# VH-VL binders against q9p7v3, part 5

Target 1, 220 residues: q9p7v3
Amino acid sequence: MNKSIFIQLQDQIDKEHSIREKLTAEVDLLDEKLRVLQLLLANCEQNLENQEEILEALEIIKSKTRGLAELASNFPYYKYNGVWDRSIQKVVYLYLLASWTGRLDKSLRPTYSLLSLSEVGQILQVPVFPEESTFHLSIEQYLHAVLSLCSELARQSVNSVISGNYHIPFEALNTIQKVHSSFQVLSLKNDSLRRHFDGLKYDLKRSEDVVYDLRIHKLV
Short names: E, the ipSAE of ESMFold2; O, the ipSAE of OpenDDE; V2, 0.75 times the mean of E and O plus 0.25 times the DockQ between their complexes.

## First folded at step 4 (VH-VL)

Design f4a (framework fv_felzartamab)
Fold by ESMFold2-Fast, scan of step 4:
Structure f4a (fold): chain C 220 residues (1-220), chain A 118 residues (1-118), chain B 107 residues (1-107)
Amino acid sequence: as target 1 above (220 residues)
Amino acid sequence: QVQLVESGGGLVQPGGSLRLSCAASGFTFSSYAMNWVRQAPGKGLEWVSGISGSGGRTYYADSVKGRFTISRDNSKNTLYLQMNSLRAEDTAVYYCARDYSYFPFDYWGQGTLVTVSS
Amino acid sequence: DIELTQPPSVSVAPGQTARISCSGDSLGDKYVYWYQQKPGQAPVLVIYQDSKRPSGIPERFSGSNSGNTATLTISGTQAEDEADYYCQAWDYSTAVVFGGGTKLTVL
C-alpha cells in the first residue's frame, strides 16, 4: 500500500536525521577540544609550561574520539562517515604534530618523524583497517593529516627562527621533502587529496626558503 | 644547575673500541643539541661530533667519520660516543658540551682521557 | 672547508689592551665564538655570535668580525685573563671548526 510505504519511508528519514544529529553533537564537542589543542601546539616553540594543558587536551580528544567511535559503530560507516571525516582528520593531524614536536607525552622528546597510521590507531584505540565497515581511521584521513602537518611545520619553521630555535627549520624541511617524494609515487583517486597535495609544493618552497635564508645570513 | 659528567675513558690498543658517556643534569636534556670536542695533550680543541636534541640529526668531523657513532638516550639524560677502529691520533681528553641550537657551546664537562697506545 | 688561523701567542702588560685575531676565508659571513681555557680546566664561552657576552663575562671582553678576520679584544687586561683562547665557527657545509688557539701572557 502506497500510503503505508510512505509512512515507513518517513520513519526511516526521521531515524536517519536523529542519528545524524546525535553524531553531529558529539563531533561539535570534539571540535571544541581540537581547537584548544591546535592553539596550544601553534604556540609550542620553546614554551614548555603549557605541557600539562597539552597532555590534558590530548587525553580529552582521545576520550571524545573513542566516544564518537563507539556511537558511530552502531550505524553504517559509509552512510555517516561524512559527519566526522574532517574532525577525525584533525585528530590525526594534531597527534602527528604533538609527536613531531615532542609534546605527545611527559618525555618532551620530539620525534621529527611521522607516526604511522597504525601507530595513531594504537594511541587512539580505534581500528585502522575496516572490518565489517565499523568506525576506523582511513588512509585518506591519514594522508590529509600528513599534508596538514607539512603546512604547519613550514609555518612553525618561520616562527622558530624568531624564537632562536634554528634546529626546527632543518627537521621541518627534511620531513616535508620526505612527504613530497612519497606522495609523488602515489596514484591518488580522491579529488580532495589531489587538491590538498597541490598545496604541498608551496609548503616545501617556504621551508626551503627558510633554510636557505638561515645559511646565507649566518644563522646556521 | 647545569652539570655534565663524562666517563668511559681509559687505555685502549690501536684498532680497539671504547664507549664514552656523558651524564647531564640541571636542564631539559632533549631540548639541547650535544657535542663531543677533544683535545690532544698540549694541543688545541677539535670538534668531533654533534647530535640534535631528538637524536634525528648527527654530524661528524672528517677525521672520525665512519669510525665514531654519536647517540643519546633522552630517557636517561645521557650522551654517548661509540669509538671504533681507534688510532694513536685519537688520544685526547674528550669533552661533552651543551649546544643551544648547535652553537654556542655554553657548558662543558671536565673531560675524560682516552689514551690509544700499544 | 674553512680553516681558522690564530697567532700562537700574544703578550700584554697588565692594564693594556690585548687583541687576538682569527682569520679565515669569508669569516665575516659566519658567526664566530670565543672560548677561554685555563690550564687543567674545561673551556669557557666568553663571546658568542661575533660580539655578544654571556652573563658573567666581564665588560672588558668584546668581539668583532668582518671580512676575513674576527678579533677578540680584552681591554684593561688583568692577570686572571692569562689563558689559551680559541675561536670557533660553524657552517652547515664545513661543520664546527676551531682555531689553533692563542696563548695570552700577561707580563
Scores: ipSAE 0.000, ipTM 0.410, lowest interface PAE 14.2, mean pLDDT 84

Design f4b (framework fv_felzartamab)
Fold by ESMFold2-Fast, scan of step 4:
Structure f4b (fold): chain C 220 residues (1-220), chain A 119 residues (1-119), chain B 107 residues (1-107)
Amino acid sequence: as target 1 above (220 residues)
Amino acid sequence: QVQLVESGGGLVQPGGSLRLSCAASGFTFSSYAMNWVRQAPGKGLEWVSGISGRGGSTYYADSVKGRFTISRDNSKNTLYLQMNSLRAEDTAVYYCAKGYYFSGYFDYWGQGTLVTVSS
Amino acid sequence: DIELTQPPSVSVAPGQTARISCSGDSLGDKYVYWYQQKPGQAPVLVIYQDSKRPSGIPERFSGSNSGNTATLTISGTQAEDEADYYCQAWDYSTAVVFGGGTKLTVL
């Protein structure tokens, strides 16, 4: 009897390993495209000429994300979400950054604001409200992405000053202040998210310093 | 290519006056804060004065406040430092330094001009 | 408000790693900048915003900043790296402040 139970358990272990390998392969392909887009967006204030490459990378990432979602929907979400969690956080982050900077479409119109979790889900055509056995964007993934955005906006405000765009540091500070205020009222239950949030105060300080320098020199 | 060239240094007696100039090229001069940083012989760097890109705001170290005046002429891409009531402790190489409008750092420096306050 | 303290000198053999410290109260909450100055020459920016390198600065130069101490690290030190090194910090409550400088000797 015990031997029969062990044979069934080994079959389940082998099946889960096979599923994890398939999901990992799709994630690796997505990660390569995420690295490309991240580099393209890193200097977006200085490199308006790369807009066509950014649009191409966004479309590929959207397609790859939907392909991963379709594959993952065949398996229990909470058992396998660790395979794609970090990569999907990065997808959300890069779409938030592209929207904020005006790189989501050919209009080049910055939003200077956060896409909501629901708006990101609409853009990627991925669910944001969980149902059993459904791939979805999680609240935790969105919040991690928002915190990553704040770090990147603090960094890019420096590049915008170097390029002569004094408006961007002001908008970055406004966004980071709103995020910081919003997080102060949240009751965070996730240790990883709490640790990530602890970094936000430094992004806020850096952004304040940039804007203060511009104000003391009467540029903003 | 960014270039900053200082001039106007020399020997002056205590209580005297001297005017330094810095000719800038290779960047949009009016878009950046400009600074004077000095270095006494064998000593470290000391920030002296800064001026905003448009010239609307000026800043001074306590050691020179009331004696030195920073100014700029954006039509000539030139920075100035008018030094009055000079003291022996003002003896230093004076550097013209281009600032960014964040965290007060200096990405380019001129070669410096020596000011000696002595009898 | 902040005072930056550097060791007056650091010696290193060619090819070894040199580490130059810069200490100040809560310095990790501020951006730190590093300048290299060779005898008779103007300072050159080698690290900005704690850890970033300007174009033209060799990859062997790196920086870090946490707590009360920022560190400039030069890996595989070359004879041409012999110079004085100055750290610098600033925030809205403090004027531009330089450390006292560190003379790096490559023997």
Scores: ipSAE 0.000, ipTM 0.391, lowest interface PAE 20.9, mean pLDDT 83

Design f4c (framework fv_felzartamab)
Fold by ESMFold2-Fast, scan of step 4:
Structure f4c (fold): chain C 220 residues (1-220), chain A 119 residues (1-119), chain B 107 residues (1-107)
Amino acid sequence: as target 1 above (220 residues)
Amino acid sequence: QVQLVESGGGLVQPGGSLRLSCAASGFTFSSYAMNWVRQAPGKGLEWVSGISYSGGRTYYADSVKGRFTISRDNSKNTLYLQMNSLRAEDTAVYYCAKDSYWFGYFDYWGQGTLVTVSS
Amino acid sequence: DIELTQPPSVSVAPGQTARISCSGDSLGDKYVYWYQQKPGQAPVLVIYQDSKRPSGIPERFSGSNSGNTATLTISGTQAEDEADYYCQAWDYSTAVVFGGGTKLTVL
């Protein structure tokens, strides 16, 4: 009967809504910890004493990301990945930033380079393959995170000059230039990623301007 | 100050069962994946099984799949390995290993417990 | 499905540099970890994430990982470094994989 058919459809709607609510709850917990880590990393050059808090926040984020991965692996990836996509982009971004700035471990040694997608997957203990059947870090999430890193490095270049650190703008420019060159050879098939990439030219310009000003004043 | 203490090893006949335990202390047990790694006499290290921090995901080497069951009790800070249908080739020292702060390395190992499968 | 290959043995004179290789397909795209095991003892982590040393591990231990091969290097090898060394990597399909191990002899 039509009544039975519509009851089944209502059950399916309720089930999907319940799944989205459960996933959203885990994402909200993750987002809370992401905000904490982002604040800790925003002024890392002026506060080396916060390193233990950063390591703790990184570990909590890793744990929360894996919790989300375990929950999400029980449901169709492509149906629900929109619930966590933005937050996972931010997880990748903050790990890239922590590595670049030397906050990933107690050595306090900046890498001034990018963790690969494979390296981020190994650190977070989540798969980068298989591509479609389970929770995984996607190429698109990684590329969005790399672009977000470039924007943050351009911002930190301005701030580092104010603090008297002239090395950071040079390393930031080098990283942004390499990212820009690498993206030029990619055939981007995602409109969101293409739009995000279009912003990279402004980060590159800002970073170039900072280094140019330092060279005019013979500080690099 | 991390400590892992295995127990439950011993002599068992082929086809028998044993349950290994690992008591963990000195870290937040519920935040880390845990693993069992074994080593046959005079042989190399072989990863046997792993369990996620929550217990929601378990992983097994093909050699033990269907016979061994890994589990954990986060309220007791204890890791378990239930071993069924034991074979002579399961004879080994079984190590409890804590997954690292970072993925894929075992920063702390227990002393190991010997399992001998022999008639 | 990754398989890690190590030489079964390496010999070095005291004070000389020992190099232990670990080979696998696209291994440079993965983190590699190294463990030292002395007779009758549990393994001890000596290198993590390709090249980093845990606290308490002497600076003579170093690591690298590129292409298909990771290398553990022990500079100025001491008698106490005589042990079995295992490399380890993570793979999605196998989770954890160990190399077969290398016996380092210091003569």
Scores: ipSAE 0.000, ipTM 0.431, lowest interface PAE 15.3, mean pLDDT 84

Design f4g (framework fv_felzartamab)
Fold by ESMFold2-Fast, scan of step 4:
Structure f4g (fold): chain C 220 residues (1-220), chain A 118 residues (1-118), chain B 107 residues (1-107)
Amino acid sequence: as target 1 above (220 residues)
Amino acid sequence: QVQLVESGGGLVQPGGSLRLSCAASGFTFSRYAMNWVRQAPGKGLEWVSGISGSGYSTYYADSVKGRFTISRDNSKNTLYLQMNSLRAEDTAVYYCAKETYWGPFDYWGQGTLVTVSS
Amino acid sequence: DIELTQPPSVSVAPGQTARISCSGDSLGDKYVYWYQQKPGQAPVLVIYQDSKRPSGIPERFSGSNSGNTATLTISGTQAEDEADYYCQAWDYSTAVVFGGGTKLTVL
């Protein structure tokens, strides 16, 4: 075997490792801010006191996502997208949650609805339907984010009753039912996504139980 | 193209009832909150009522609480306002207005006139 | 409960800058929206979230919001800008509040 061939392979390995290291560093910074925003959104009691922190976290996440997109655009998308895939799923999820709960902006008005993939792309200023293999929000990332939202809404439905917010359980049930019905007509070609979807029935059951309990106790 | 078309306005006696409709097209109706905004002749805009995309959450101005009921039929892409116990001061052009995720109101209908008079 | 106060009328010469104020207690802590309404027509959104323009709205329209006062500014005012202008803010207890409106006259 020619020794120079193995030296060339080592150079490529080192180059690709360096690229992954740079991308991972950006992802780690993004993940830090995603953890902060997730904690701020964990309590859905419409606490005005933390709204400035939420707006700050959303803006930082948007900025860091843009920075990641700019860096990633210098490299083959499908070769390196595994480095940021889960983090971008979480970006989309937290923006969906912030919009649904009324925390996306200082209006404090819940949408009680799903932002579309295109709307998320507009907010983040990131492409969603590429003409070429550039950094973009994928359909799979969006669908994972929607399923994560359903799990969180089912959880917050329980807590909202304690806080006296009776809108959230009904709106959560509506959202989860629509997602469940929509996924049933999709032919999922992704094992990870199908596995995630299989968990949705438990979120639906939990959300149904909360609404059922409210109706029995005449709270709605 | 987003279009909102109001109907159901007309002349009604004090204490009477009317039901307004707003036919929506050009967007996924069930995803967005809808509102009714009115304007008395020669006067300013006054928000009347709002409803979430699902229809489960409703909101009303104090002036209409207990008399007006907002509702929607997402299968028909139609918004409704049931107006009961109408008063002379309810005389106005009633506009159907759409929210988006960044707030109100990106699109308005052309309005329908409600006149409450004997 | 927030109340929004606008001057009832503002006059400006063609090509000059028109400024329409909207005042409310701690209004700078809320998003302000501006609507243009011409006689016999539905309102049209010209500024959203204090300072942003919808697609199709001319660059001469701009907005600001600070302290207790939001301002709609129309630079190089054109005859076609003659209309009533309404400010609007969110109040999560009442949802939507409008100002009384300002009639802009382009002399």
Scores: ipSAE 0.630, ipTM 0.837, lowest interface PAE 1.9, mean pLDDT 89

Design f4h (framework fv_felzartamab)
Fold by ESMFold2-Fast, scan of step 4:
Structure f4h (fold): chain C 220 residues (1-220), chain A 118 residues (1-118), chain B 107 residues (1-107)
Amino acid sequence: as target 1 above (220 residues)
Amino acid sequence: QVQLVESGGGLVQPGGSLRLSCAASGFTFSSYAMNWVRQAPGKGLEWVSGISGSGGKTYYADSVKGRFTISRDNSKNTLYLQMNSLRAEDTAVYYCARGYRSFYFDYWGQGTLVTVSS
Amino acid sequence: DIELTQPPSVSVAPGQTARISCSGDSLGDKYVYWYQQKPGQAPVLVIYQDSKRPSGIPERFSGSNSGNTATLTISGTQAEDEADYYCQAWDSSTYVVFGGGTKLTVL
């Protein structure tokens, strides 16, 4: 049957609302597991007691991200990507943190370096190319995740000194300095990303102050 | 000394119901995830269901979803498995097992036999 | 989804080394656990986190896990080691997964 233009508009509104509700429900499940993993990764120290829980959380997050990607692929990417954008930024961030600290796998070997966007995509089994019209990891999501990592590394550097671990502050400073230098050559055209980047100078200063204090007191 | 003692097994007809119990002692029951693992006569181990220490989260094998319900009473140190719509393929020894961080089983009960037959 | 494959049986002479395999896709990226079950008895954890022994398990029991295969090794096998052995891993979609079991016969 023919429908008036106003009935057609209401049908479209209802359809789009239904799609957002379905995507939001899947994102909520992912967010629950992201909160768990974030708490488990709160300390830079290798804690064998929670390593199995961390590996479980990483596996669940990977699985939930894949499930979200599969669901999202049925709908226009640019119309609905706002529903999952922040959560996927956090997925990337937590995988970067787990890799840097040596919690990504059972080997417990820290990388003290950044996984590339392509490497994160391979681990999560999610596309990373800007030309793709379906669910993918964006450059902006990766850059936000890198900045979040720097803030966390600066925080953990302070805590590591309190715990008597003097190695972590040096590795954190090295990573933050490299990120800061790399961002200085980028032309950031995203307002949100520029605002996030503005915080990096404080993370860098905090990290530098920690290392400087250690050297002055001859603890390293 | 950790002990797990199952009870409630027996003969039941197809479509019937049974409730299994596991009495735990020798440890802080509420601090551990608990699980049911079954073994059909002459066959291997099959995980059935798990429950978190608080009881707030439950997990089920696809073969039992919608038919079995796991629960616990931490005040009585007791784990339960409510089994509904029983089928011949549910015939097995049912073990109560303590979950170590919800990933593996460090202590097992002796098991209770459930036979689903006419 | 991970599926764990074990040989149905392994035979060994007393004093020889027994090796029981457990295969699964990318199994080396997961922790593997091993259980011993003697006739009429409940299973007993003999190896956890690939290679670690619980208190009370003899030193002759060891484990390894790399690539697609985990291995339970029993050096200097004794008659009392005759039992069924099950490997186990955890998976996010299926949760707890057991191998089909291996009957170890000491000749």
Scores: ipSAE 0.006, ipTM 0.538, lowest interface PAE 10.9, mean pLDDT 86

Design f4i (framework fv_felzartamab; at its last look DockQ between E and O 0.02; V2 from the best seeds 0.00; counts 0 for: pae E 19.0 > 2, off the site)
Fold by OpenDDE, look of step 5:
Structure f4i (fold): chain C 220 residues (1-220), chain A 120 residues (1-120), chain B 107 residues (1-107)
Amino acid sequence: as target 1 above (220 residues)
Amino acid sequence: QVQLVESGGGLVQPGGSLRLSCAASGFTFSNYAMNWVRQAPGKGLEWVSGISYSGGSTYYADSVKGRFTISRDNSKNTLYLQMNSLRAEDTAVYYCAKDRYSWLPYFDYWGQGTLVTVSS
Amino acid sequence: DIELTQPPSVSVAPGQTARISCSGDSLGDKYVYWYQQKPGQAPVLVIYQDSKRPSGIPERFSGSNSGNTATLTISGTQAEDEADYYCQAWDYSTAVVFGGGTKLTVL
């Protein structure tokens, strides 16, 4: 037995570990900024007061995402994508939310509309080709992000009522209904995505309940 | 050492067809997107077409869409450009350009180019 | 669609700093790449991702990109830097696009 085989294996292990560490470091930096943006976007009324900060956070996240894309493109995508999948999903989610709430600079769509995967890719300047072996936004990441958006919209519907913004629940419901209908025609093969989708019915119900309450109380 | 060698250029009449080839070596050809970029005499660079690492995705400039077809044979480390319905404005040196990655952002290596002349 | 505009020519004395601009709508939101092309030769990548230098490119080459303008800067310009320079960007609508090119003359 050639002892050199094991030495070579150890070298490969070390290299892979080093790569993961580098990627993780970048993702950690990204995550910090994502947390900030998430907080900023948590309340629509507060978002108006913090619009400049939101735009700055969006730009930083874009920059970090592009940097990550560049770094990640040096390595096999499917070997290392586990390092950034959740973070990138969150990036997409926050951009969807920012756009939906009208807080995204140069929004490609009117407020209360859903950005497509292609549009998100265009905004971030990141490829969206799932067949490519380099960094890209995946369909799964996007779909997860859309579902996350629906959950957030349901949540914000309640908050908007408290703040007296009675139009938001209707827009949220409309979006969630459209998403729900669209997902029903998709052939979902991913268990995680299926589970996440199963939660959408609750978000839809929640949103419907809010709208129902508004109607009953003649607030709208 | 990365090498890209174009071939297949020549004189062709308007409306004619020509097929360019680019032989690649010095890197794992199947891992990288490839491109064709042309330069008319005394003019600037114009991106013509790109193809992903697997060949699954192809891209074309509007000026050549419907007339040119990019393809690749990864088993032969060769990139192709089938040019049909050639026009005088297609006259140019055609460069094979390697993408840095498997998609098409920018080019880190170029071939020497092959001249295509479309003239009656 | 992306359109990149470059000045047709820039002149600089040896040892001085040359700046070549590339303008486009919201170009700062995209990565810009720069290529050098000498007469009778193929283009060579000199700047990628707005400001990064490939291996083998002299440190006097630098790049920036903000707003609507990317800039290639050559500090301490040498005679050998005389060439055509092209900026390049990419998007999903138009794919790859080049600027019109700038002829840099070292006087």
Scores: ipSAE 0.005, ipTM 0.526, lowest interface PAE 10.2, mean pLDDT 89
Fold by ESMFold2, look of step 5:
Structure f4i (fold): chain C 220 residues (1-220), chain A 120 residues (1-120), chain B 107 residues (1-107)
Amino acid sequence: as target 1 above (220 residues)
Amino acid sequence: QVQLVESGGGLVQPGGSLRLSCAASGFTFSNYAMNWVRQAPGKGLEWVSGISYSGGSTYYADSVKGRFTISRDNSKNTLYLQMNSLRAEDTAVYYCAKDRYSWLPYFDYWGQGTLVTVSS
Amino acid sequence: DIELTQPPSVSVAPGQTARISCSGDSLGDKYVYWYQQKPGQAPVLVIYQDSKRPSGIPERFSGSNSGNTATLTISGTQAEDEADYYCQAWDYSTAVVFGGGTKLTVL
């Protein structure tokens, strides 16, 4: 029995496990801050009660994303990207939401507009070049984030009626309509992304119902 | 391919009743709000009534409230307008119109209309 | 309660630009839609959401909406564009409202 073959395999397994544990620890710290920012952005109201907290959370998330990018760049991207993929989708999504609601310190686009993948990369100071084997934002992460934004806008549209902000439902519907139209011309080869997109019609109809309800209340 | 075909128009006396139908095809009828819009001879367009995609909500112009009833049968892909207590000013071509969404904000397809004449 | 006011008629020579106005209080805060109706025919949507063209509508049709006035613009007007044109908006208090219509005559 030549144990050296299996000892070499076990050493490689241990090394890869150590790398994944280190990356996971950084991702867990990032995820904690993502939960904070998500709670702060739960309402689309444009008051300044929590703006300083939002700016603090955005800066912390940017710093941790850049720290993760530097750590991850020491290792092959496609071997380990599964560790951070969902968390980075959430980072992109929350920056899209912060931009849409006018909560970014500097907006690269007007309120109620959608940031591009390149613009998110500029704000986070993270590469978006998919041909590099180093850490970068992916097209799939961005597309999932855009779809998640639409779900959140539909949800916040409902809640904005309660707070008396009747402008939000119309802007949410406009954004969801644009995303729906844009995705219909895409050839979605990824099954996960296609399933996510298939659900967009329910967000669209929910947003339409909110706007319709507002019109009924003025008709009565 | 979207097709809306109105029927049930005709001549009635003041105070009479008519029921208009609109047969829909070429789209999933139950996903869309539907409307009636009328046009008196030589006059402009006047929205009459609208109904939500499920039939759960109905709306009427002030000029027809209490006299007209809009309804739909999603199993038959048919929109209806029951017109009671008809007046001379109800004389018009009645169009069936489809909303692009479940909204009522604009009408992307129209039928050819059916003439209702209320003789004095 | 919103009222949409259109001029009763507009005349243009073939090839010239026609502009049809639709006025209402704070109309720029609402989406405006435009319909073309030729004699004996049903209306046809030519502009939606202020400025967008449905598929099949020629590029010579365009629209704008700001302040109190929306405008339908037909560049390079052709004889076939002779029709009645209606603007339409919706209002929380009145629901769906149409303008009175504008007869476009192409000389």
Scores: ipSAE 0.000, ipTM 0.411, lowest interface PAE 19.0, mean pLDDT 84
Fold by ESMFold2-Fast, scan of step 4:
Structure f4i (fold): chain C 220 residues (1-220), chain A 120 residues (1-120), chain B 107 residues (1-107)
Amino acid sequence: as target 1 above (220 residues)
Amino acid sequence: QVQLVESGGGLVQPGGSLRLSCAASGFTFSNYAMNWVRQAPGKGLEWVSGISYSGGSTYYADSVKGRFTISRDNSKNTLYLQMNSLRAEDTAVYYCAKDRYSWLPYFDYWGQGTLVTVSS
Amino acid sequence: DIELTQPPSVSVAPGQTARISCSGDSLGDKYVYWYQQKPGQAPVLVIYQDSKRPSGIPERFSGSNSGNTATLTISGTQAEDEADYYCQAWDYSTAVVFGGGTKLTVL
């Protein structure tokens, strides 16, 4: 083939690489704030001392998510969505956790309950059921986030018992049981999601054992 | 007083099986989670397996998952560890360890241990 | 995912303060436990939940845990304190993890 044809192919490769680098840079800035919020939410116990810091982190994450959405809207969604998919799953997860723990300032749900996908979209001001293939929160991202929430609630249930908080394990069990029942009526077409769902049975069993142990010892 | 007495250790060839027992006394055995912790000669402590107060939940270190089975008989105040497909790296003193409560991840009482040697 | 790192040995003179460190990523967000093991004996719990002492453990034993490092402190170290010391942490993802151990020598 002609030398100029390969030069044109290299130019296209370089342009696509440049787009991925720009998107990756925005994702890295978002990930930095996600790490901060995750540390602040590491314990379900109500800690009023860091409430302002949590609200600030949530607002920054919302702003950075919208900035990523704006940048991403300039490029084909299905070609580049792999660059932000995991980070957006984590955005959804942390908003679900902040809402469940009662940390979210403008909560659409009471403490110890789940935000719907549409409610997360409303809070973040990001589309959830677009007609076109534009930047949006996907059903798969939401379901992965819900499963991640259950794993975190099971973990925090063990830690809350160590801290002398016997309330959290009951609320966590209630949430995990509802999620488990709901997932059983879904026809999952995604292999990654089905594997993640398989982990839910262990979170449920762990949470059940914590609650049953508290009851047998008459702590609740 | 709380006492934990391990038994069942010994010399076994690679690929062999061994069953450890831990006889508990001095506390209400059925109310506490139990664990096995091992220590290779001259090495540090390694958690092997844990079981809830009821026996309803069991947990394993990745190194023994699929080969070892923890169980308990609350009517006999006895903890068990069934060890299958033993390897040279399983050579260690195996300690029976009691959790302080029904599901807390630390050990307030330990047995004296039983030596398991996997060698040809 | 957490790995606990301890110095292999620490030496102190009798009556001096011994400090044994235990390091791990974000360890301050987890509870840390400390065990003492003398030659030929089973381990003994000396500190639980970062800083609490079981009944029968001398007041000279204390603990702290912040950031990435937990510390076992033995004030006015006695000859009988010579032993191996192990830190232990737990979280949902890593289960139970022990540090490599520190040999305390009282010279």
Scores: ipSAE 0.000, ipTM 0.403, lowest interface PAE 20.0, mean pLDDT 84
ESMFold2 (binder alone), look of step 5: mean pLDDT 91; pTM 0.927

